# Ledger of designs, part 3: VHH binders against Methionine synthase reductase (mtrr-1)

Target 1, 246 residues: Methionine synthase reductase (mtrr-1), of Caenorhabditis elegans (q17574r271to516)
Amino acid sequence: TKPFEVLVVSAEFVTDPFSKKIKTKRMITVDFGDHAAELQYEPGDAIYFCVPNPALEVNFILKRCGVLDIADQQCELSINPKTEKINAQIPGHVHKITTLRHMFTTCLDIRRAPGRPLIRVLAESTSDPNEKRRLLELCSAQGMKDFTDFVRTPGLSLADMLFAFPNVKPPVDRLIELLPRLIPRPYSMSSYENRKARLIYSEMEFPATDGRRHSRKGLATDWLNSLRIGDKVQVLGKEPARFRLP

## First folded at step 19 (VHH; from u26 with Y103F T104Y)

Design v12
Fold by ESMFold2, look of step 21:
Structure v12 (fold): chain B 246 residues (1-246), chain A 123 residues (1-123)
Amino acid sequence: as target 1 above (246 residues)
Amino acid sequence: EVQLVESGGGLVQPGGSLRLSCAASGFTFSDYDMYWVRQAPGKGLEWVSEISWSGGSTKYPDSVKGRFTISRDNAKNTLYLQMNSLRPEDTAVYYCAAHSDEFYLSPSEYDYRGQGTLVTVSS
């Protein structure tokens, strides 16, 4: 299915936002408009939001790659049989004609913790020998415990890793190759009537830990909290197809 | 160009054995956990084995445990599946797959997947 646009018609707190005994819960109502006739939603069904990555994190990553100044230039990704420097196959989640900003904002998951291949690219992309040694340790058998304790369990993002290793300047094409697809986020409807869906969700926060310098809310939660009446948002009308490569 | 090329499939009688190979190129093989998955006619993908990037950990579903053995040779960039005591229910196209995302995995979510090799168990 293709994404379609819905309209935010209310956004309210459901619980006292200042009570430490009760998780903050919010309610958002979206109007499906003309799309409602095509869809058979019921309470309990999920809406899948196409949640963009935060602009500050996107800009930070693109700046560290040295490409922020060209982020809005049109680029074309294609298979080139003579190219050894980048993967010749275009990932199914990346558009052939787009911009770097669009790719990193809507197509690539920058929040999922880096795996060993991405950490190796970070190690290859620094001139600092201490950073290189540490990054290579994280992707080695010797460093499995540290990888679990400091990267996987805390859920460090690419931005967190770049912050921790300030001399790493990764090639943008390797990030496009290795970052996973950004997939829509499901939220269950508490009600659906008259073309409008209501969603109740709890705030999710990731507190500061080793490797994370300050607490951070989840991507979808932070974005949902920012929505105002009149905003237009992209959703999928049913479960998205699984991401696959040939 | 990333490639995963399976080989070793064919027709075998029940109770027989086959050894599948998967040649990997275009990526750092030793950075990836490797998987065998299969698709029986008219069905979805089914996970059949997993081996960690270093080869130190292997996992199998009950349906193949004790009959199938996954292994890898990181020096040769090759993944293997030894299939013993084959049954007609093992008839499927077998795919090798690579994945480095350790938060969530399903049979249809892999970084790379090959074109597959057909295994038919019949007499």
Scores: ipSAE 0.005, ipTM 0.462, lowest interface PAE 10.0, mean pLDDT 77
Fold by OpenDDE, fold request of step 24:
Structure v12 (fold): chain B 246 residues (1-246), chain A 123 residues (1-123)
Amino acid sequence: as target 1 above (246 residues)
Amino acid sequence: EVQLVESGGGLVQPGGSLRLSCAASGFTFSDYDMYWVRQAPGKGLEWVSEISWSGGSTKYPDSVKGRFTISRDNAKNTLYLQMNSLRPEDTAVYYCAAHSDEFYLSPSEYDYRGQGTLVTVSS
């Protein structure tokens, strides 16, 4: 289940992208090349794309952490010797020698709604009393409903939170610790033949809310929309080791 | 120091019931999703139940669905597992475990796990 490179050989709209009456659908074809010989896809199988986080959003987060200037410097990851977590290890998909930019781009899910532990860290990372109070409310037992209604249900991202609380400056090491793994995104294959897989996807859009000032497209949607013929992308040919609970 | 201490295990006849408890300390219990997992002799770790941090969502595998009920009291930092209609195949060491990731789970990836309590179902 190691990621491998495939080639985008076609990318077309199958519906009118300007129509407001029909959902926008796009068809992408990828060539597995030499890897096809090892792959036994069946109808209904999915291709798992390793979707990177947007560069602009990554920069925004790194800037707020005060580490944008060193984002591209090589660093070595190490396990905190004081950790009490069981089976503490550097994940196999993360290189020991890396950069902050690389980690936030390819390893960490910055679009997933922050959990209460992360919100608590944000509360501790602001000098503004009003921000601190509100963030503590959201991560408190009394604020469970507020957390669900304003953070979890709308699916606010870390960037959304940081935008809403402009004085929060979280420590980058705590973000790395608490952010979940960026998981490859599955797309069902519409066809697989002659080393090529086709997939059709519908655009996902998240509307503006009180916590999300602007509507945005899903991470995978934006990324897929950016793909062009000739692009090389990383994919998994099988389901990732981590799974969603039923 | 983080601690998860399971209790309530023991010997029970088929069709019987047990209630397990897990006392948590050393971390913010209410911030974590909690799990019960079990390990039968000679077998790997098996997921038994899950409850979200708020208690608003519970999940079970088909093997225990309808028989087991997971619950939590965040004020007491305690996790519970009510086990009814027990079967010999339920015999295992039961562990409580904590995880901060609600959506994705690796069978071997929990943040914290207790020492376990033995449940034996035998006639």
Scores: ipSAE 0.106, ipTM 0.556, lowest interface PAE 2.1, mean pLDDT 88
Fold by OpenDDE, look of step 19:
Structure v12 (fold): chain B 246 residues (1-246), chain A 123 residues (1-123)
Amino acid sequence: as target 1 above (246 residues)
Amino acid sequence: EVQLVESGGGLVQPGGSLRLSCAASGFTFSDYDMYWVRQAPGKGLEWVSEISWSGGSTKYPDSVKGRFTISRDNAKNTLYLQMNSLRPEDTAVYYCAAHSDEFYLSPSEYDYRGQGTLVTVSS
């Protein structure tokens, strides 16, 4: 399914955003306009928002890779002819001609906890022996518990890892190779009438932990919170078949 | 060179059992989630089983749940599939596959896959 554009027609808090006792909820209404016919709505259905990664975080990662200065240069993606990976292909949702900024903003999930292969790449990309040692421990058989406790369970992002290991300078091509695909995020429609879908969502927050010095809101939470009346956003009416939601 | 070499396939009667093995080399086996997939004649690839890199999590489709068991030995770089109560509809070429991203579960999107081993269930 191809994403289509909808218009934000209302965005408001339905609970006290400053209350520490109640979870913050926000209501957003989107107008499907001419795309209403494409939406086969059934009660209880969700719409899937194409959520971009935060610009600041993308810049941070690109800077650490040493490619921020060329982030907006058009490049053509190609499959490494020496790859041993089977069925190597450019994902359908990624344009062959693109920019590093675009890929890291809309195509790659930089908030998901890095897997072991990526941790190994990080280990290989540091000049600091102590960082290297620790990262190798995390991706070793002996370090499985540490990996789970430090990286997976807390849900550390790539940025969190890069903050924790300040001397790591990963190659951008390896990040592109190993980062998971950014998927649209589902939100249940509380109502659908007159081509307008109403959504009520609770804020998602990740608390501070050992590898994350400060609490942060979820990717979709931050983005949805940033939406204003008049904004145009990309949505899907159905779950992408290729992805399994965590 | 990356290699996944399946073995253990063969002819078996309905209700019988087989144990498949997959020997991995040329990549860090323990960093990858491992899968068994199968392709029956005239059909597409079907996901059969999944095991996480640590071996702590396994998943099965309903078609094989309770009959098949996936396991791995990271020290030996080997993946296993114990198949019990085999049925004619289990007849297929079985492939071992590796993928580093547990979130992406498409049978056509594995990083590495073996040449396969034929399993024939027939009376």
Scores: ipSAE 0.342, ipTM 0.703, lowest interface PAE 1.2, mean pLDDT 89
Fold by ESMFold2, fold request of step 24:
Structure v12 (fold): chain B 246 residues (1-246), chain A 123 residues (1-123)
Amino acid sequence: as target 1 above (246 residues)
Amino acid sequence: EVQLVESGGGLVQPGGSLRLSCAASGFTFSDYDMYWVRQAPGKGLEWVSEISWSGGSTKYPDSVKGRFTISRDNAKNTLYLQMNSLRPEDTAVYYCAAHSDEFYLSPSEYDYRGQGTLVTVSS
């Protein structure tokens, strides 16, 4: 339930990375350290990686919101039952101290293609009439085909949209409300011994975790490929299996 | 404040009909695909119907196809479910849900979900 830190102790190719005949497979080994004594992992159990968003994209978004200069200042996040719900959900009336950089790096999904509500906020956040007209088209019934062809199918992210519409300056509170929660990525252990877990993954595809039609390609692959021996990474402990009989 | 408020549930005999309503407020209703989902006693959440944000496309699982009809009135910010030929297996709490991106949908990730209305089908 609560993320904890593990240490990368190996990162290797398990197939020829220069062959085009088979998919490239990589292996990483992480050391659970002192956390191993608290955990009872079995073959086939998953490790959930908390994959951060890329710093350059986070900084670009925060700059366009006009809040990059305060990104590391602590702020208090609260959700009142009568207050508009925030996508970085805090159940009930809970006060949480965090930063904008932390929210956009670890809590919010900035790579998912914007839906119509987010595109409408972008349209409302530009003084350029051509940008506003185009963005309103993309969230209209008349623009359904264009939305599919130019936003959904190419998989454009929020950062891509802001790049394409340079005069859009969205309110950061509306992005926090509308961006989806960033979800940890599961990887099955191929082995676990001596407090170390070995994970094998394909650089071409990652398994979907909860039946989502679009796996989170690109972000997780790029991040896993960037890991080096000695890196510390955040993981979520295994969730107990739930058994149901008809 | 975002709200989805279901109504129209109740007790009905097998073979009967009910019409559920969901009043939406606090967001641009026409930007969202809308869903009915249900939870039978002791069971997980089950998808029941969906309607696209424009109302141009509807989908149903085989378990309710031909008996249930989803509709929406974007001018009134209201979602409907007409439930005909009700069976005891339809007994559940019915929830109205909104989601802006069908490609990233999972059972736990609707953007908004209401509090539910109970439908009981018994003789």
Scores: ipSAE 0.011, ipTM 0.493, lowest interface PAE 9.4, mean pLDDT 76
Fold by OpenDDE, look of step 21:
Structure v12 (fold): chain B 246 residues (1-246), chain A 123 residues (1-123)
Amino acid sequence: as target 1 above (246 residues)
Amino acid sequence: EVQLVESGGGLVQPGGSLRLSCAASGFTFSDYDMYWVRQAPGKGLEWVSEISWSGGSTKYPDSVKGRFTISRDNAKNTLYLQMNSLRPEDTAVYYCAAHSDEFYLSPSEYDYRGQGTLVTVSS
């Protein structure tokens, strides 16, 4: 299943976006165009939006990796012959020729809480002994509670971690290896008529925590909020296959 | 080099028991959730058990629940599967697999997987 393009034909707030008392709800209508004939959508079905990572956050990560200056250089993806991963494949929908920026923008989930392997990499990538110690604690059995309370439960992103540990400079190749795939986000259609699908969604917000300096909006809902009439967006009609980058 | 080496398979009669082991090396074992999957002749891979990295959480499909028990020793980098009340339908090659993500994946989507050990349940 390959992503296809749809057109945003309406976008409006259903609730007062300035209200602090109620969650912000927004209604978006997308036109499937010629793809409608190929798709057998029914009301209640979900549309999967290909949501990109925020540019600022991607830049931040790339900068910390020390590769921001080459982020837009074309590179060819290939399977590492020394990879230990089983069935390492380049997804069919991912171009072999890409850029680091593109990969981090569209392929890698930088918002998901880092797992223990990634935290270990972060620990190994800092020159600060205090940071190293703390990070090793978080990925240890002894630090399980701390990891759960401060990283997993609040859902700290990679960026949050990098902010919290300013001397960490992770190798970009290890990030690419360990970060999960950025998957399209499903949204149920409230209606489907005349090749147009209507979606209603609530804005997601994550509050400030010890590890997250400021509240942030959900990746998908924040992106959806940015959509305007006339925008073209990529969607999938079915749940995408899972994959790991080689 | 990452290695997962399964052992303990063999021939057993219905109602019998086996204990499988998986020796892991070449990666930080304790950072990964571990899984047992199996492939019966002519069938696809089937998930049969899961244990979290810490060992604090285990999951089973209904097909083996109550009969199979997954465990791990992180100090020994070893995964175990105690199989009781074995049935002919349990006949398969059993694989241990590792994944760093807590999210459920299909049996084919694990980071690492062993070569497997054959379990045959027959009278």
Scores: ipSAE 0.326, ipTM 0.701, lowest interface PAE 1.5, mean pLDDT 89

Design v12
Fold by ESMFold2, fold request of step 24:
Structure v12 (fold): chain B 246 residues (1-246), chain A 123 residues (1-123)
Amino acid sequence: as target 1 above (246 residues)
Amino acid sequence: EVQLVESGGGLVQPGGSLRLSCAASGFTFSDYDMYWVRQAPGKGLEWVSEISWSGGSTKYPDSVKGRFTISRDNAKNTLYLQMNSLRPEDTAVYYCAAHSDEFYLSPSEYDYRGQGTLVTVSS
């Protein structure tokens, strides 16, 4: 289905935002406007938010790839006809014109912990032999415990890895190939009336670790907290088929 | 650049056996979980076997469990499927597919997929 815009019409705290014993809960109301007539919703149905990646992280990654200065130039994205690279913006057999900024902001998941194929690309993209050796160890069977302990369990992002390995300069085309598709985030409606949906959500935080000096909130939570009355946001009204887990 | 080339398909009678091979090139084979999927005439893709990147874990749906055996040789960049006790409903084009463990989506979400090899089971 095609994403559409809805309007933020209220945002408020549901619980005491200063209580340390209870996770903060917030409520946002969005107005579906004319889209409500074509989409039949009931309370308990999910709304899928198209959550953009943070601009500072996108800029940091594009700078490390050496392409920040051309991030807003149009480029043509081509799909391998024999095999399909599945991406939120690339249906099979379709050529696209886009920008690097758009791809990294809205299409690619930069927050998921890198898998072994991506870490191998990072190892191939540094002139520092200590960095290369360490990254190759993380990709190996011998290094499986270190990968779990230092990358997977702490939930380090690509930006966290690039910060930890400052001489890595990955090719941007390999990142586009290997980064997961950024998928819309589902939130259940607590109510839906008069074309307006209310959503209640809890804040989620990721604690500071050696690879991430400061704690951070989840991508969707930070974005939702930033919304104000009058903001327009992109949503999907139906669950995408590729969202299902086995 | 990336290639997955299946071979070993053909015509076989019910109850017979075939061994499929998939030669991989253009990527680090040992980084990927590997899969066999099939498409019967006029049907969608069906997952039929999975083997982990190291070869330490295999999985099968009930429809083929006990009859099919997936294996891999990471030194030769080759994936195999031993198919025994074949039935007419096993007739399909069989595809080799690769997927990193970063993806938890349906079988149509594989990172790489080959061109396939036809297996026909008929009397």
Scores: ipSAE 0.000, ipTM 0.390, lowest interface PAE 11.9, mean pLDDT 76
Fold by ESMFold2, fold request of step 24:
Structure v12 (fold): chain B 246 residues (1-246), chain A 123 residues (1-123)
Amino acid sequence: as target 1 above (246 residues)
Amino acid sequence: EVQLVESGGGLVQPGGSLRLSCAASGFTFSDYDMYWVRQAPGKGLEWVSEISWSGGSTKYPDSVKGRFTISRDNAKNTLYLQMNSLRPEDTAVYYCAAHSDEFYLSPSEYDYRGQGTLVTVSS
């Protein structure tokens, strides 16, 4: 339920990274420390990593919204109980104090390709008539093929869209409303012993489960590849309970 | 203010039909894929139909395929579910839901959902 820190104690290749005959696989080992007793993992269970958004992209977005200079100021957030956008773990109406930097770094998914409602907000947020026309076209029924070919399939992020449309200055409150929640990324444990979990992942393949959103390729793998011995990482201990057949 | 308001539920005999409606306001309806989901008494949420934002694609689970038909009218901001050949196991609260991304959706991650309308199928 609550994220906690674990320590990276090894990171290595499992296969030859230069062999073209076999897909590259990497292994990391994390030490759960004192959390191990409360978690009761078995091999084959998943660990959910809380992967932060890249700081460069966060800063670029906040600058384009005109709020980078106040990004670290405390602000009050209202959570709509019916939609439960941002912090779905808090039922009911709650005002939460946080910062814009924290929201865009850890809470909002800025790498997922923008959907049509977000693109419409971008269209409404530019004074350039050529940008507005093109963005409205991408939201239209006649523009469905272009949207798929040029936004969804290439996996363009919000930052990529803002770079391509330099006069768009979106309202930050609309981005907070429309961006998806950043969800922890699952990775299966290959082993668990002595409070340490070993995880194997492929550089070309993401784990997939039914009912889960497709994540943009590269973010989690790039982040995992950047981990060094001694790094501390945030994890979520287990998948939320749901009804299952025996 | 986003609203999704379901209507058309009620009591119906087995083998009968009902037509549910969902009136949408407060957002650009044609930007969203639309869904009907249901919750039987004491059970979890079950997906029962999906229609794409443009209306060009519909999907159903095997449990309702051939009996239920989803449709939308983007000019009227209204979603419909025609339910035919109703069975007692169709008894549930039916919710209208909207979601804007075109990635696979988990049952708990709709952008908006309504308050629901009760359908009771009883002899």
Scores: ipSAE 0.006, ipTM 0.458, lowest interface PAE 9.9, mean pLDDT 76
Fold by OpenDDE, fold request of step 24:
Structure v12 (fold): chain B 246 residues (1-246), chain A 123 residues (1-123)
Amino acid sequence: as target 1 above (246 residues)
Amino acid sequence: EVQLVESGGGLVQPGGSLRLSCAASGFTFSDYDMYWVRQAPGKGLEWVSEISWSGGSTKYPDSVKGRFTISRDNAKNTLYLQMNSLRPEDTAVYYCAAHSDEFYLSPSEYDYRGQGTLVTVSS
């Protein structure tokens, strides 16, 4: 199923957004319009929002890659037949004709904790021997515990890693190859009436850690918080083909 | 060029055994978690086994738990699936797949996937 547009018709804070004692909770209502006729929602069903990556974070990454100046230029992606790079492949979810900004904003999950392959690329992309050593350790068998404690458990993003290792300048093509697909985010409907679905969510926050210099908000909840009445947003009407490992 | 080449499939009687192999090339095999997935005729892709990059952790769905065993040899860039006590419902094309992260999986979320090998369990 292809994403379609819905209209935000209400957005309210359920809790005091300025309270430090209570988590921020917000209720959003969306109108499916003409698409409602094709959708048979049942209690407990979820809306899948197509959530974009934050513009500032995308810019930061592109800048570190040295390609911010060409981020909005239309380009056709291709594999260099002469490349000796490992894992040189255009992901199936990435359009061949696009812009770097678009790819990093809508196609690539830059918030997911980097895997070992990506960390290895980061290690190879620094001129600082100490950074290289540490990054190689994180993607080694010997560094499994450190990887878990430093990267996985706190859920460091690509940006977090780049902040933590300031001399790393990864090649943008390798990032495109190795970053996972940005997937829609599900939110359970609290109600569905008259072509309108209501959802309630709590704001997520990730605190500062050893590998994260600054606290950040969750990707989806931060985006949802930015929504206002009258906004048009992209959603999927059905669950994407996916499964969770037991 | 990235390649995952499955082998070992074939026809087997119920209760029989097969061992599948997947030869990996063109990427850093040891950096990836590896999976076996299968697709039966008329059905969607089903996860059947997972092994961590180091081989230290394995996971199975209840449908194959106790019957299938996943293993890997990183030195040989090879993934294995030992299938015992095979059942007709195990009939499917079996694919080897690589993924660098542990989250939600979909066919589009695997980093790499082979062309598959057919396993037919029939009397």
Scores: ipSAE 0.422, ipTM 0.758, lowest interface PAE 1.1, mean pLDDT 90

